# VHH binders against Probable E3 ubiquitin-protein ligase HECTD4 (HECTD4), part 8

Target 1, 370 residues: Probable E3 ubiquitin-protein ligase HECTD4 (HECTD4), of Homo sapiens (Human) (q9y4d8r3627to3996)
Amino acid sequence: SGGDPTYAFNIRFTGEEVHGTSGSFRHFLWQVCKELQSSSLSLLLLCPSSAVNKNKGKYILTPSPITYGEEQLLHFLGQLLGIAIRADVPLPLDLLPSFWKTLVGEPLDPEQDLQEADILTYNYVKKFESINDETELEALCAEIASQHLATESPDSPNKPCCRFTYLTMTGEEVELCSRGRHILVAWENKDIYAAAIRSLRLRELQNVECVTAVRAGLGSIIPLQLLTMLSPLEMELRTCGLPYINLEFLKAHTMYQVGLMETDQHIEFFWGALEMFTQEELCKFIKFACNQERIPFTCPCKDGGPDTAHVPPYPMKIAPPDGTAGSPDSRYIRVETCMFMIKLPQYSSLEIMLEKLRCAIHYREDPLSG
Short names: E, the ipSAE of ESMFold2; O, the ipSAE of OpenDDE; V2, 0.75 times the mean of E and O plus 0.25 times the DockQ between their complexes.

## First folded at step 1 (VHH)

Design r03 (framework vhh_rezetamig_d1)
Fold by ESMFold2-Fast, scan of step 1:
Structure r03 (fold): chain B 370 residues (1-370), chain A 121 residues (1-121)
Amino acid sequence: as target 1 above (370 residues)
Amino acid sequence: QLQLQESGPGLVKPSETLSLTCTVSGGSISSSSYYWGWIRQPPGKGLEWIGHIYHSGSTYYNPSLENRVTISVDTSKNQFSLKLSSVTAADTAVYYCARQKWELPGAFDYRGQGTLVTVSS
């Protein structure tokens, strides 16, 4: 459903007019963010690591020259971040830590941020940095040149060899320095070559021009001076909620319907099964239970005090099944996503509980992107 | 009329820290369009890129020097600085501060006049 930039211009509201816990308001913001993350707008790009199942589903701002229309969408993204903070409504945006670091003015880590965003380029760079034998370097360059020959047009005017060029995250071959296509990688410059590739990727990840447009939009809603006081993680928490599912936090803030106790056998099986889940499985579980990928972070609002900040606005609830039936083990888990409520059968074993939870999360249809 | 001027001691003892400051005039370090860096030229050798910084504080260092180099920026003074620790005679060079349009090592479009730093007892 590709979005029109004019759609962004029609959104007018303040946190004063909309309650942060409103399900319809949350759904509206969910729709807007899904559209922004869609391929139709090309505003956000899946990180290269996602293609090889590392940081799957994580986005970066597309590293291309900013157009007027893109600047307006980036400004609008900034306004959404500000609205999320003011209204205490988490956005379903899954951006790499590099975005949040740049947004608050923190430097990127050339090891960690590159690994997270582009593990293949990271591995390529490390191969050049780790070689201490000149003959092995020559062999590596020859291997790369051989692979380049296999993928490139035979009409190429350049002899296939290891040169000061690399692919952008959008797949365009660029020179790492002036006339780089005429500079050969050699023993005396291999570390500079590796550093140049790292710099290219980090510059693309940082994407200062685009982040500046986002900051301008954010600044129209909240004072930008606040960004100097926030860590990148704190900024992400204030806008999108926790980037991972903190099982201990979830357990501590789960409510049980009258008649159920945390110490009930099937509830112990429930938590035991979730402890066996990977982060990917936990994210799917949260999607199944409340139709979003993250546990919302609760902040003090105008009506709340500091002592209410630790209580989520819609804590997870566990309730018994609605119906009377035969064996509990024959039933499937049901949820009321708008209430973050799980209707949990009294399964007789951890194994059955794990099977039913995995069935629920793997056969649920996720909302489509665009 | 952009000018970059290096300042700092011209003689540093072995094992000590070399400290240089670059003062920028005729332009703002807070510009989002540029990086600010350091390059050096040892006697009889070519230019070697040391590192560069963005006004946000993001730094990029030559891997051969990264464990000894710190570059910092002071936007209020329109200055940026270089600290190179544990110096040896091999660190004797003319040091230049530079401006770069791109993040790439050695892609500078302006540089200062240079300052000779000799590492000697």
Scores: ipSAE 0.000, ipTM 0.088, lowest interface PAE 24.3, mean pLDDT 76

Design r04 (framework vhh_rezetamig_d1)
Fold by ESMFold2-Fast, scan of step 1:
Order: structure tokens, then C-alpha cells, then sequence
Structure r04 (fold): chain B 370 residues (1-370), chain A 121 residues (1-121)
């Protein structure tokens, strides 16, 4: 026992603009997580790879010196993760695996985690590491220097300068070593330069100081001993839900409103159509159906023995459409997102069901109206 | 236990060349991970980087001093040296030899004790 998470939350977060109550707790958590992932707080930063459509919409903790206010927000994030575990309510947070690795104490992979977080910096580092010709290095340094409006030395006219500086993930130029802005990248130091940039990004990505504050907040809600028993993926699963949509799991936990059966022809077409979806389309479907990109995950805790498996807090419901005017095939799918309810017309074929589902998830509007 | 020690004249006349030597002990000047450099602090001013050299002999200089400064290594003596030509009263400073690795959290982890050089007639 540990008491009601909603009650504990209300005591700890008295004075919050949006208050969690038993009837609105999920809505409160959703709003808070949206704010944490907004530009207004600067607590979370969209990963650099997102700008080039790699890990689009995935966040990292902003790498910056911790102020008292930022420490309190990081502590609060930790408390939210603990509440999510205790209440079995998934948080709509899209954090990179590097966050979960650091949270459970696992080291970052210098190849994989850098590629996932910042593919542009990874490629930049690899260019310097792969150069085998001094002339190619001079050409690369000249190209880079020209793009950054680097000035030639007053005593070396027409020679562009690439220096021991790099941009932080927050866009600030920093020196990679003491007086780095006065040190030129050259054949003798190009590998040192590449290694220094890699080291800078991995330190920023790991962000041990900020994660320690999150861990402190988490520890105020659940025993930190739990973290020693979980993989990074299991920790993400327990707090945010599965990073992929498991269609079999969704189907097993779907409820049918009175008068509908799983074996009804249009319902069989519904599941058949979803079986044809890619993971990206399934993610869009869940977003359409409940404003979340992940389904809640409830699994038996196997630490210390078998626990009871729980039904998801907000199972998907299939209901008949509102009203009966016109042909079923002429109607569009409607949803009640707050109830995770699909109002599904009795479409006459799999092909029509697939067309209407794709219309709903891609356009949100009638494609015939323009 | 890397130690650096400056040596050279404490007084140089205007227009002459300032020559300082740094002796390295407890480590090798041929290490590829290190840069070997010179910094100075004029009276009442902040630290100014002069330049550095790698064990290969490749040099990098402060653009403001580039035409007047030469840094060289003597691997046989485990030493590196600074020559600053055409000195003026503005070159009066405490001169430090210094070294660091590019990955270290503290720049210039190892410094000499410093030597005061006065440029005066």
C-alpha cells in the first residue's frame, strides 16, 4: 500500500493551475505533459535528429546549468513518472532511449545513441574520422569555415579557419578546449577535434545532473530499488506505455457496446483493415481515437513474483454511429476521444473500411470536399 | 606528476626578441594527446593565449601575435620554447608555459609557476 496516487499527487502539488481530481486525473496529467514538452518551459528539447525526420517528435532533457526553478521542475517530472507507475496511467512523453538508459544507470552507446539523438553531428564527426588525405581535410575545413563566416587570420590572408569550437544542442558556441577559438583544426589534431565533439554531445545527451534531479523526484513516490531491476525499455513501458502499437493487445482489451459483437461482419472488416496498417498508421489511428500515440500498458509485475494483470484504464470501445440517415458506406468514422470510443458505421466491405480509416487518420477532413 | 618550469631573462629591451624556455618533467613532450603552449598576464589585465605546439612541431598562434611569435620543441631536452620579436612595453607580463589534453574538464591542467618579463629601456 502506499495510498491513493491521486490523493498523494494533490497534496504534493497544491497550488497547481490544473488540479488532478479522481474524475479529471488523466486530463490533468495530459495537460501537464503537453506543457513540459512545450517551448514555454525549456525543460525538454526536441532532439536535433527530429529536424531531419529521424526520431521525429522525440525529446531530450535540455542540457543547461540547473537553476533552483529548473531543479524543481525536474524533481516534478520524476514525481510524474512515479505517479504513472503507481496509477498505471501512461504519460504522453516521447523521450529518447538515452534518457531511460541514464535513468536506470545504463551507459550510452557512443555510436547508436549519438545517431538517434543528433544524426547531423554524428555525420560531421564521421567525416573528420574518415579523412585519409590532408588536402581533403583542408577542403572540408575551408567549406565549414565559409558557412560559419569564420574570418581569415590577419597574418594568413585568404586562408579560412576551422577552430576548436562547436555548437551546444541549445545553439550556443562553446570552446572544445581552453582558448579553442584560437586553435585551428589541422591534420595533427583532427581526430582530437572529432572526439571532443562526440564527447560534448554524449555528455549533453546523458545529462547526469538533470537526470539525478528526476531520479530524486521519482524516489519520493516509488522505491528506487525498482530501477535496479528494470531495463530502459521496461522503465519506458511502465511510465509511458509501449513505444509501438500492439494490435493483438488492443483487440484483446477492446469493449463492444450493447448490440455489437466481435464477430459482426463490419467489426471483422475493422480488425482486418487495422492488420493492413503500418506501425505509423496504427500510431495515427490511436492518436485519432484517444489523442495518445501509445496504448496504456498494464503487465504483471514479475519482480518478487506474479502480480495480477490489469485491464487498461481507458479501454477502446466500439459503438454504433449516431443516427441512421443514408447508406452506411456514405458515412465517416466518428470518435469520442475522451472515452476512447469509436463510432463505427456498418461498412459493406474491407476495402471501404480501409478507405474510411485511412481518410480519418491522414486527412481529418472529408477528402471529397477539398 | 607532470611539472612545467619557465626559464629566461626577466628584462628585455624594446625592439629586441623575448626568448623563454619551458622544461617538462614527469611526462614526455612527444605525447600525442597533449598540446604545449604559452599564456601571459599583463599587469591589471586578464590571461592572453599566445600559442601552442604539438609534438609533431605543428604550431598555432594568436592572430594578434602571429607575425612576432615562434614556438618550437626540443624533444632531446624535453623542452619547448617561445620567441617573441620586436617587443614593446605592452609585452610586459607574467609568462606561463602550460599544457592540456583536449578532453580534460580543466583547461591548462598543468602550468609553470610563471616568470615576470619586463620590457623597459
Amino acid sequence: as target 1 above (370 residues)
Amino acid sequence: QLQLQESGPGLVKPSETLSLTCTVSGGSITSSDYYWGWIRQPPGKGLEWIGHIYYTGSTYYNPSLENRVTISVDTSKNQFSLKLSSVTAADTAVYYCATGRYFDSSPYDYRGQGTLVTVSS
Scores: ipSAE 0.000, ipTM 0.143, lowest interface PAE 20.4, mean pLDDT 75

Design r05 (framework vhh_rezetamig_d1)
Fold by ESMFold2-Fast, scan of step 1:
Structure r05 (fold): chain B 370 residues (1-370), chain A 121 residues (1-121)
Amino acid sequence: as target 1 above (370 residues)
Amino acid sequence: QLQLQESGPGLVKPSETLSLTCTVSGGSISSRSYYWGWIRQPPGKGLEWIGHIYYSGNTYYNPSLENRVTISVDTSKNQFSLKLSSVTAADTAVYYCARVDTAMSYGLDYRGQGTLVTVSS
């Protein structure tokens, strides 16, 4: 019906298809993907490791039972992935490798994928696996049980010891096996306990029910047999582009407007300043420059004439600023995001260049400063 | 040269456990590239996915069957098995074991000849 969010998304998506790979279509896809990653839809969660600054800003599919509305949104996510492949337009989605592995049918690595997604649970499991003395195990279980009581339920009178239960990624306590709430962790079963927790978290990360809905949506746009030809990383590259900003790659494919040379002093300051950026700052810079968080991978026609797809990546263009009013150092960087074009003033020093670039990526574009 | 062969009883009584074994030859079950699974086809109906297992022991079950299904793997014998508990006449089907490419979780790469299991008294 018209009040269903999935129905509204389908209408907007259908309209934007008329524009192909134009800037308007890219901006629409960017906004839709950001809304899908919003907390208001609860469709995607920041991975648990993100809370302790590991894989910060990386998402997973919410590992809870899905409603009909959520299933339709996951189906739509799959359609967006298919459109990204077919139209050669990258999506601003920051999903863990475990999502891409499950999507293409690859099993999760119980060491690497658990560590990347949930370092705290990984460390917890490793503590039990590394114990080689029964007395140490008893002490560890008592300490952990005490900590869990303090954080989860001060009102629970019946949780005095370490038992075959654990928290889901959404914070619900579940039994790791039949009657697990009545089974104590002991020397004889500590490895089974550790393995059960690992299995729980890996099943949540794989989230077969949600990925099935995504695959159904993907399959409505492209043949699913295509996935047999792609690794998880290749699938991510085809849909979302490179997950990091490679500055050498960006520089090698940058084009300069007639009259500008790569060896110009202010252009050397530009590249020198970007070399001082963190990956987070580089992602913000790319978003400022082309309204995407990854380097774009194709360049469509910028005018109304017939065009052929450009060889990836989409080239960044550096041009001089519009007009000549004031000193170069008083001017701010301007961009044309649909063309991945930067209008760069001839700043007199690396310090000024760095200041102006950081100003551009940390402050919103001036709506009425004119 | 890859061969998958189902084995187990062709008749099972209602309320009992159906047990089948798949023997893999011409390839190793300890492969990163493949899952090993079970599918069935009831008379006059389409194929139904039961579940699959990775050689590490990670299992994935059809939610409609998960409370009754256990799939296990024995890498030393190059075999994997299915146990389906509390069977009824609705569980009468031809059961196939299958190799599933990890890049195509719901698509079958190879399957066995199939074995008919009838649930009756």
Scores: ipSAE 0.000, ipTM 0.098, lowest interface PAE 21.9, mean pLDDT 75

Design r06 (framework vhh_rezetamig_d1; at its last look DockQ between E and O 0.01; V2 from the best seeds 0.00; counts 0 for: pae E 16.0 > 2, placed apart)
Fold by OpenDDE, look of step 2:
Structure r06 (fold): chain B 370 residues (1-370), chain A 125 residues (1-125)
Amino acid sequence: as target 1 above (370 residues)
Amino acid sequence: QLQLQESGPGLVKPSETLSLTCTVSGGSISSSNYYWGWIRQPPGKGLEWIGHIYYSGSTYYNPSLENRVTISVDTSKNQFSLKLSSVTAADTAVYYCARGSKTIFGEVSNWFDPRGQGTLVTVSS
């Protein structure tokens, strides 16, 4: 049944011109996710590895004590995840695999997840694990001291030494053990030191408090038992959809209305233009067209069966523009986001099509006003 | 209900290798949700983590024992094993196999639940 998806709650927009309910809802979810990822809330932070171009743009939950307000927001995040699953509305979240592992209860990999999240710490730990003698340790400590304003050993003021302290992901120096600031790293305890750092970082990645809040929210929407049946990747895909836009897939599942055909010249220009788009531009296009940035993982359309209920707003629809007045080239692309419908003028060239599409995706950031 | 049972010799000579096997019933060790490990409790001391293995076969050991410890898994038998080489009197302990979930590398045995009943291994000439 081509009916609108059932959402867990209704959103009332005050003071805004909203066309359709489903599109607006999706936009709302998008906006909320954007805000949750904003620096203003500090709920999420870029993984440390991002600083060195590893897993760039990937986030983790901030490993810090949370306020009641923050807990509520995290609970809300969990609810959003649940809604995403139930409504098949992919959320624009870019979270590290470690988050999804923790969410579904899969143990973290002390090597892989650490390396993915914080390659610098990973390498740091590996250095200590790989030294073969005391001389090498001294050299390593000297190197570290030169980089981090080394603390002098009380017993040997001229020998740089590390102490049982380390920086949290938020930049706070913490003791790795009781009175760690007074304990020097030595040959006898270097492995303990390395293990302690690893443990610290893994605890931060585990982030039990925050994940508990998220899971509580999630559990209010869907049975948590579902999590036991999903891999971390499956969970990510069901909540966030595909991280890229498969244009061929989109094209294959596009419906043409009011006599339009895939072979029409302007339709060819349309697809030609999209083929020239970057993934970022394609995401913006999808956002423009249906108020979500990502394609759901479960597209019933993949299974090609006529009986498979399309997950709204899919499939994409292309239709002629409203009205026939004026030159097609002077018209703008319009969309019905609730239906994932593009009203496409018969532009006379690929260049014009490209220009008009780019204009649509970059300048019309609020499809609710169109 | 998941059950773990340790098996192996209760007496090992110094410098020899301690070998134990854990048989898991009521659940599969191939689950991605869990890791499987060994802990021990020396007489009069607290529980000590030895190491664990993930379903993928990745192993992680206590640094203090890393050079002497080998943990392996046999999915066909739903078993995993511990080998501790070059044993000394200090290795005398009750050994437990256990399942871990939602825990962190290198933590104490509190993270392992459920666990077997334990088996005493005495190192003596």
Scores: ipSAE 0.000, ipTM 0.253, lowest interface PAE 14.5, mean pLDDT 84
Fold by ESMFold2-Fast, scan of step 1:
Structure r06 (fold): chain B 370 residues (1-370), chain A 125 residues (1-125)
Amino acid sequence: as target 1 above (370 residues)
Amino acid sequence: QLQLQESGPGLVKPSETLSLTCTVSGGSISSSNYYWGWIRQPPGKGLEWIGHIYYSGSTYYNPSLENRVTISVDTSKNQFSLKLSSVTAADTAVYYCARGSKTIFGEVSNWFDPRGQGTLVTVSS
């Protein structure tokens, strides 16, 4: 679905009239972006790989066709991206790299982008590409038919059971070519079959029609010629911040409160522990530290002002804990999320530091985010 | 490894036609993924886009120059060429040929990857 046109109008009106500069406006934009990524609007879908813990929590645009209401929401998404660039207000959007590639006009990588978005379909395609024996193909087709991954039934028990059909990302069975439901996958056409499935999924992922609507909205706020000067990663950086946590980048921009030095033993343990973190753990750490999953470019609770209107990161600050009572090893890490400030106890070992950091990101209550 | 090289006369008389050729080596001009273009830099001024061509022959020109500019492509020689007619002293510049990426929307991105070294053209009697 495309949601309610009245609701779409309300969101668009808010984006236009209060485009600006207040911290409450930034919080409102955050709310709007979370709503766009909610199931209530059906504008964005979790990528299929997310269901098997690959690119977990990453979204794609719902594949065409689009309704009028959805077109208005896509146009508004484009306006939000333009606002993010002009006002340097990061948007909490978790879109796959394929969205950013298509937005700036780059073609998708048929290997990497398919694998990132839909690892199950990627693996399915690779099975057909890797087959070097007709008997092996027959066995694969029989296995797939038993799992209902292809059309349900063979014409005959002695023929391959796969047909030139596949499911769209929204679960609709479509023909990969004219009369595809009447064409059996056979030795002579298995590579065409694999290529056709790859093409279907990449067309859905690229979603040119929906991205065109986003670009129309973006073009109402910034010159579209700007997109021809940006890489996909740079476009994402300008709108949502860095999609990964670069630990060296974070460390280079970290500020230490008076009396603390990078060479202090507990601070060395801090960086050593973070070096042991996965990207997922680092994203959780940043969310714990500043209530967003990306390194911020402006103060999390307020506008950073004119000098932060480009791309400098907002610095993380390390401070000593409040008070000195008790053993440092018995204390937990505390944060001032609005200031991106970590109040770090002088833990006595790397092991304790790692335990306390993992406690903070895995067992602490999620910051109020909606 | 892809390289572009400009060639043509370094001196052109006022009112004559400037003719430059760009030779592409290490890759094919007949690529659906790229545009091939001309950009110039007059002494002490910024870069000015002149125009570009797709291997099919489709051309795009700077509106300020379009009545004087012709860009053509020769896929058999792996070359593309610029003709700028009725030149004046204002056309004195370093001329660069460059590849730009063709976006899926038909726009041009990433000019100057690669580009030629540039050729100085002086318009003087």
Scores: ipSAE 0.282, ipTM 0.618, lowest interface PAE 3.6, mean pLDDT 81
Fold by ESMFold2, look of step 2:
Order: C-alpha cells, then sequence, then structure tokens
Structure r06 (fold): chain B 370 residues (1-370), chain A 125 residues (1-125)
C-alpha cells in the first residue's frame, strides 16, 4: 500500500551494530537527529520563545493530532533516546526542558514552563492578570486592536474587545471554551480568559499523545521504571549530553601524548585560546575535533585520570603534528576525529594559536576529514 | 568479547522459587566500574527491570518486586544469580542478564540492553 516514510530510518537503525566508539556511527546519529529536527517532518517545532531570542534553537514536540506515520516516527525517536543511553553517545537534539519533564513524568510548572516555551503568550496573559479595573481592560483591548487582530464588540463596532479564542502553537484558531467565539472578554471573566490560555499552552506542552508514543519507543530499549529515578536534567544528560561545552570538564578529560605536558607553553596557549571562545565557537571546535555536536556530561573516571575507564569520546588527546615541514607557525591544526585527537603545532604565541584555532573551526567543517 | 549467558530451569511451578544464574565470560565481574543485573520481558509487554548488584554485594531492586527478589554474586565463579520467590503466572517472561555502568550519581544506573540471549521461564503446573 502507500509507502511508509519511516522505512529508511528503521532499516538503517535495525541493520547497524550499536557501537559508541565509532566516528561513523556518531555521524550517522547526527544525520538522523538533523532529519528529525527538520521542518519537512513537522515532528518537532521550534518553541515560540525562540522568535524573540529566548531559548533560541530549542524544540518541542509539535502539538497536533498525529497520524499513524508520525506516531511511528515518535516511537523511533524514543528508541533513539534509549540507544543513546545504552551506547553513551549523546544525541544532538535541542529540546526544551518541558519535554524532559513530560518524558520522566514530572509535572509542568504553569509559570516557568509557559514562560520558557512561549514568552509572548506568557506576557499576553500577564497583561490581563495585572489590570485593576474595567477602564484598564478597555485600554488593553484597544492596545491589542492597534497591534493585533483583536475582534470588536458586536454591539459597539468601535469598542475594543477580545473573544474566548486563541491561536494554537501551530497557528490554528481554537475556542477556549464551548461557544468561545461568541463570548466576549469582560472584567468579570478576564481571569478565566487568562487561565484558559495558560491551560491551552500547558496542554500543548504536555502533549500526552506524542509523549506516549515517545515513551513506548523508549520502553522497547530500556526499562521505563528507571525513569522514575531520574530527574529531567539527568535524562537530558544521559541522552543528549551537556547543553553547553563545559571547558573545565573537557580540560580535566584531556590526555597529552608523546611527552607533551599540560605546562608546555603551547598547551597553555591552547587552553587560553579556548577560554576566549564563545559557546558557539566551542561547539564548532568540538565538531571539528571529534565530529560531534555534543559531548557527554557523565564519565566513570570523574577526574579524567589515565588509569580509569572513559566514556566516548573522552579523553581528548593532544599530540605533536606529523612531520617537521616548515616552522610551527606555518602549520595547520590536524585532527583524527575517530580518536578525538588534536595534532597541535608548537605555535609561538597565544595570538597565533587563537588565529589557527579559529581558522580550523570556521573553514574546515568537513566531519570526514582528519 | 564480553559474553553473558543465562542458565536455569525453563519451568517453575506456582508458589515456588525461580532461580537463574548468569555466567560472565571475556571479562571480570569484579570490576568497580559496573553493575550486574536482571531484566525480564513478559509475553506481549515491554522490558521490566528487576534489580542489580555490585560485586561487593550492594543491591538495588525494583520496588514492585523487592520483597520477592534476591540477587547475589559469586566472584570466584564469575557469576551472578537471581532468585524470585512465590512466583505466579504473571512472572512468566524471557529473563535476561545484563551489565550496567556506574554513574556519577552512584545509585543511578545506565542500563545497556541485555547482553545475553535470554531464557524463557514459564510458571505453570
Amino acid sequence: as target 1 above (370 residues)
Amino acid sequence: QLQLQESGPGLVKPSETLSLTCTVSGGSISSSNYYWGWIRQPPGKGLEWIGHIYYSGSTYYNPSLENRVTISVDTSKNQFSLKLSSVTAADTAVYYCARGSKTIFGEVSNWFDPRGQGTLVTVSS
């Protein structure tokens, strides 16, 4: 019958050995996560707050009725989360904290989670909650009419008013209660109106149907009883790693090879340069060095010592460059991404180190090159 | 490399004790980095975690089974075992032994899927 859009993903997932140390396996997971976050699937939605640079680039599960095919894709997402836990390979998924709360069964906070997901709606409802009398309500409705598609009263065409309707996160106008299109917002019901909008957004974030599908997929890989023992943050860490690059953690989990020492001058320049990097630059460095967008926050070794087991991709390794051609300052930084190994020339200054690192992360983004 | 193999009777009568052994080969059970545990899958249902043990003898059990389960380790034989008492038909399942990693939180385990092939245990007269 009519083709299953998940077929290609299921075959690759089922037919490949799960192995957390392979650079090609990590690159495959990166490709899958990029596809899952693409607008072509409509599976994930950028949170509305991202439009005003709050939680920029963070996704939620699209709050809409799902088809059977979408349910299968969400099941697959759950399986990927389970595989990430089993393999200790973080997925480069940028999901809002509310997703992790719903996944582990923690209740959403009606204030914080709304504000984080949709600051514009949060501010809108706060305006209605903070007015003191009917005159202020009329002024607020007039303000909304001047900037939005607020509806006028049927009895007074020029009198500003709002009805018990609101737009969903996907842009559909819905009634906030039975016959809401025919109910005007008035002083007597303004708090009910604000509460109804909050309820709509919280139901969209809770997204029970979609979360149930994700949990079903996760449960086929790990025992779901263990989720009751994890916080939302712990679940995110185990599946997606650190939401930011922790430079102190990275430094603690770095080994120096072929007689190099942390106290060597060019090694001090290296860390000094990374301390000057923005988080965006640090993320590009990690992608350049080990072909991953994320690195794990959990490691059995704790302190990165050579005598303890490391979780991939750790440790980062710093080694001398191959060969002796030219002066150190003329050489380029090379990497072996499968090994998380940086072949670092003995650059003569912090300024040259910084220049060479920035060149490497901006102009050498090919994840398959060493 | 590392291999886990379940062994034990495939049939257990109601009210009796289910007893399984997992033999670890290609690695040492005495590692401070790992926990050793049991998971089961009842017919037509998802995986259920039973419990795990550290080689020193420290145990952690699924609260729903805690009063009926005992997990033990024998480091001299590189084995660990499961005993589940007072079984009923609801305990019929495929039982797997598996390895888990010790986390930075200590008591929170990161389960890898079963490493053994699994063994069906049927509870019936």
Scores: ipSAE 0.000, ipTM 0.297, lowest interface PAE 16.0, mean pLDDT 77
ESMFold2 (binder alone), look of step 2: mean pLDDT 81; pTM 0.835

Design r07 (framework vhh_rezetamig_d1)
Fold by ESMFold2-Fast, scan of step 1:
Structure r07 (fold): chain B 370 residues (1-370), chain A 121 residues (1-121)
Amino acid sequence: as target 1 above (370 residues)
Amino acid sequence: QLQLQESGPGLVKPSETLSLTCTVSGGSISSSSYYWGWIRQPPGKGLEWIGHIYYSGSTYYNPSLENRVTISVDTSKNQFSLKLSSVTAADTAVYYCAKYSSTPRDYFDYRGQGTLVTVSS
C-alpha cells in the first residue's frame, strides 16, 4: 500500500484539469521537473563540465546501478515525457543531448558528446592521444604520479601511480579492465588507456539501463515506434522545447503590437539589454515572460490539447503598458505569461532598461518577493 | 574549417518549385552530432527558419511552410537540399543553409554566405 509515484501522478493530473487552467498544470509540471533535477532525489546529476562553467546547469541520468525505487522514478520520468508530447506542454528539463540520442536509439559522438559532458576528462584523454614522444609521456606520468603520491598519505607504499583505473562520474575509482589496478600506463598501452577512459565515460553518458526504464515509461503513454522516426533534437523539441535561448531566433519571431516597431528607441534598448544577458539570465527572462525556461513552440495559454505533428514557434509579443500614469522610468515591466506577452514601458535609456529587466528576472526568483 | 555553400537558381517563376542545394566541406553530414537546415531572410525582414534534417532523414519543418517544403540529404555527396513548391513573390529572400548543434555556441552561428532568390515572372 502507499501507492507508487506513477499512480499518484495520474490521479493528480486528472484532478488538476477541473478548472482547465494552463498555468496551473504547467506550473505543476515545472515544479516536478525542478524536484527531479534537485540533488535531494539523486536521479539526475549535473554534468561534470558544469563544475567548470561549461554546459552549466545541464544534467545527465545518474550512472549508478538501477534499484527498484530508481526504476520506478525513471519509468515516471518516461511517463512525464509522454504526457508532455500528448498535452503539448513542454517540460523544463535541462538534459544533455547524449540523453536524447540514447532515448531515440542514436549513437553518441565520442568527440563532441564527451567534450560537452566532461571537458576535464576529454582534455585528459586528448593529452594521452596527442603524445607521440616517449619522453613527454614519461613527464606526464610523473606529473600524475606526483599528484597521486601527495594524496596517498605517509602510510601508502611509494608506487608508480599511472594505472588502468579512473574515477566514475559519481567519484568511485574503477578498473578500466581486468586487473587494471595492477597495469601501469606505458608507451605500449597509452592509447588503449585513453580509449578505455573514453569508453567508460561514454558508457556512463549513454546509461542504457536507465534510459531503457525511461523508454518503458514513455511507451505506456505513446507508441514506442514514434521514437524510431524522431531525431534526438526533434524528441527534445517535442518534450522540452528549444534546449537554449537563442536570442537571434527569439528576436526574429517576436511580434509587435500595432503602433510599436522593432526600430523604436526603447525596443532597441530592450534587445541591447538582452544581448548583455548570460544564458542563465536569458532562461530567467523567458521564465518571467511565459512561465517556462524555454522558448515555447505552443501557446502557453493552452494546458494540453490533442497530440499534433505541428508545433509552430509561438511568438513573443511586445505591447505598451496598460496605462500612461507616471513616468515611464518609474514603472516596472509587466507580463501576460499565458500569451507570452511583455508590456514594456518606454524607458529612456539602455541602463534603465537593463536595470528593470534584471529586477524583473531576479525579483520573480526571490522568495521574499511573494 | 567547416564550410557550407548554397547553390541554385537566382530567379524562379511564380507557381514553380524552388530547388537549392547546400554543399558541406570540412565536416560530415553522416555525423549524429549535428542537424542541417535552411533559413531565409526576406528583404527588410528578420530571419525565418524553414526547417532542418538529421542524417537519418528525420525532418522538422516550419508549420507555416510545411505543406510546401521538403528537405532531403545525400550523404554520399555530403549535400542536403531544399525544395519549396508553389512559390510566390513573398518567397523572395536570401536563403542560407545552416548547421545546428545541441550546443548554444553553434545554433544559427554557422551558416553559408547566402544565395538571393527572386520570384518574378
Scores: ipSAE 0.000, ipTM 0.102, lowest interface PAE 22.3, mean pLDDT 75

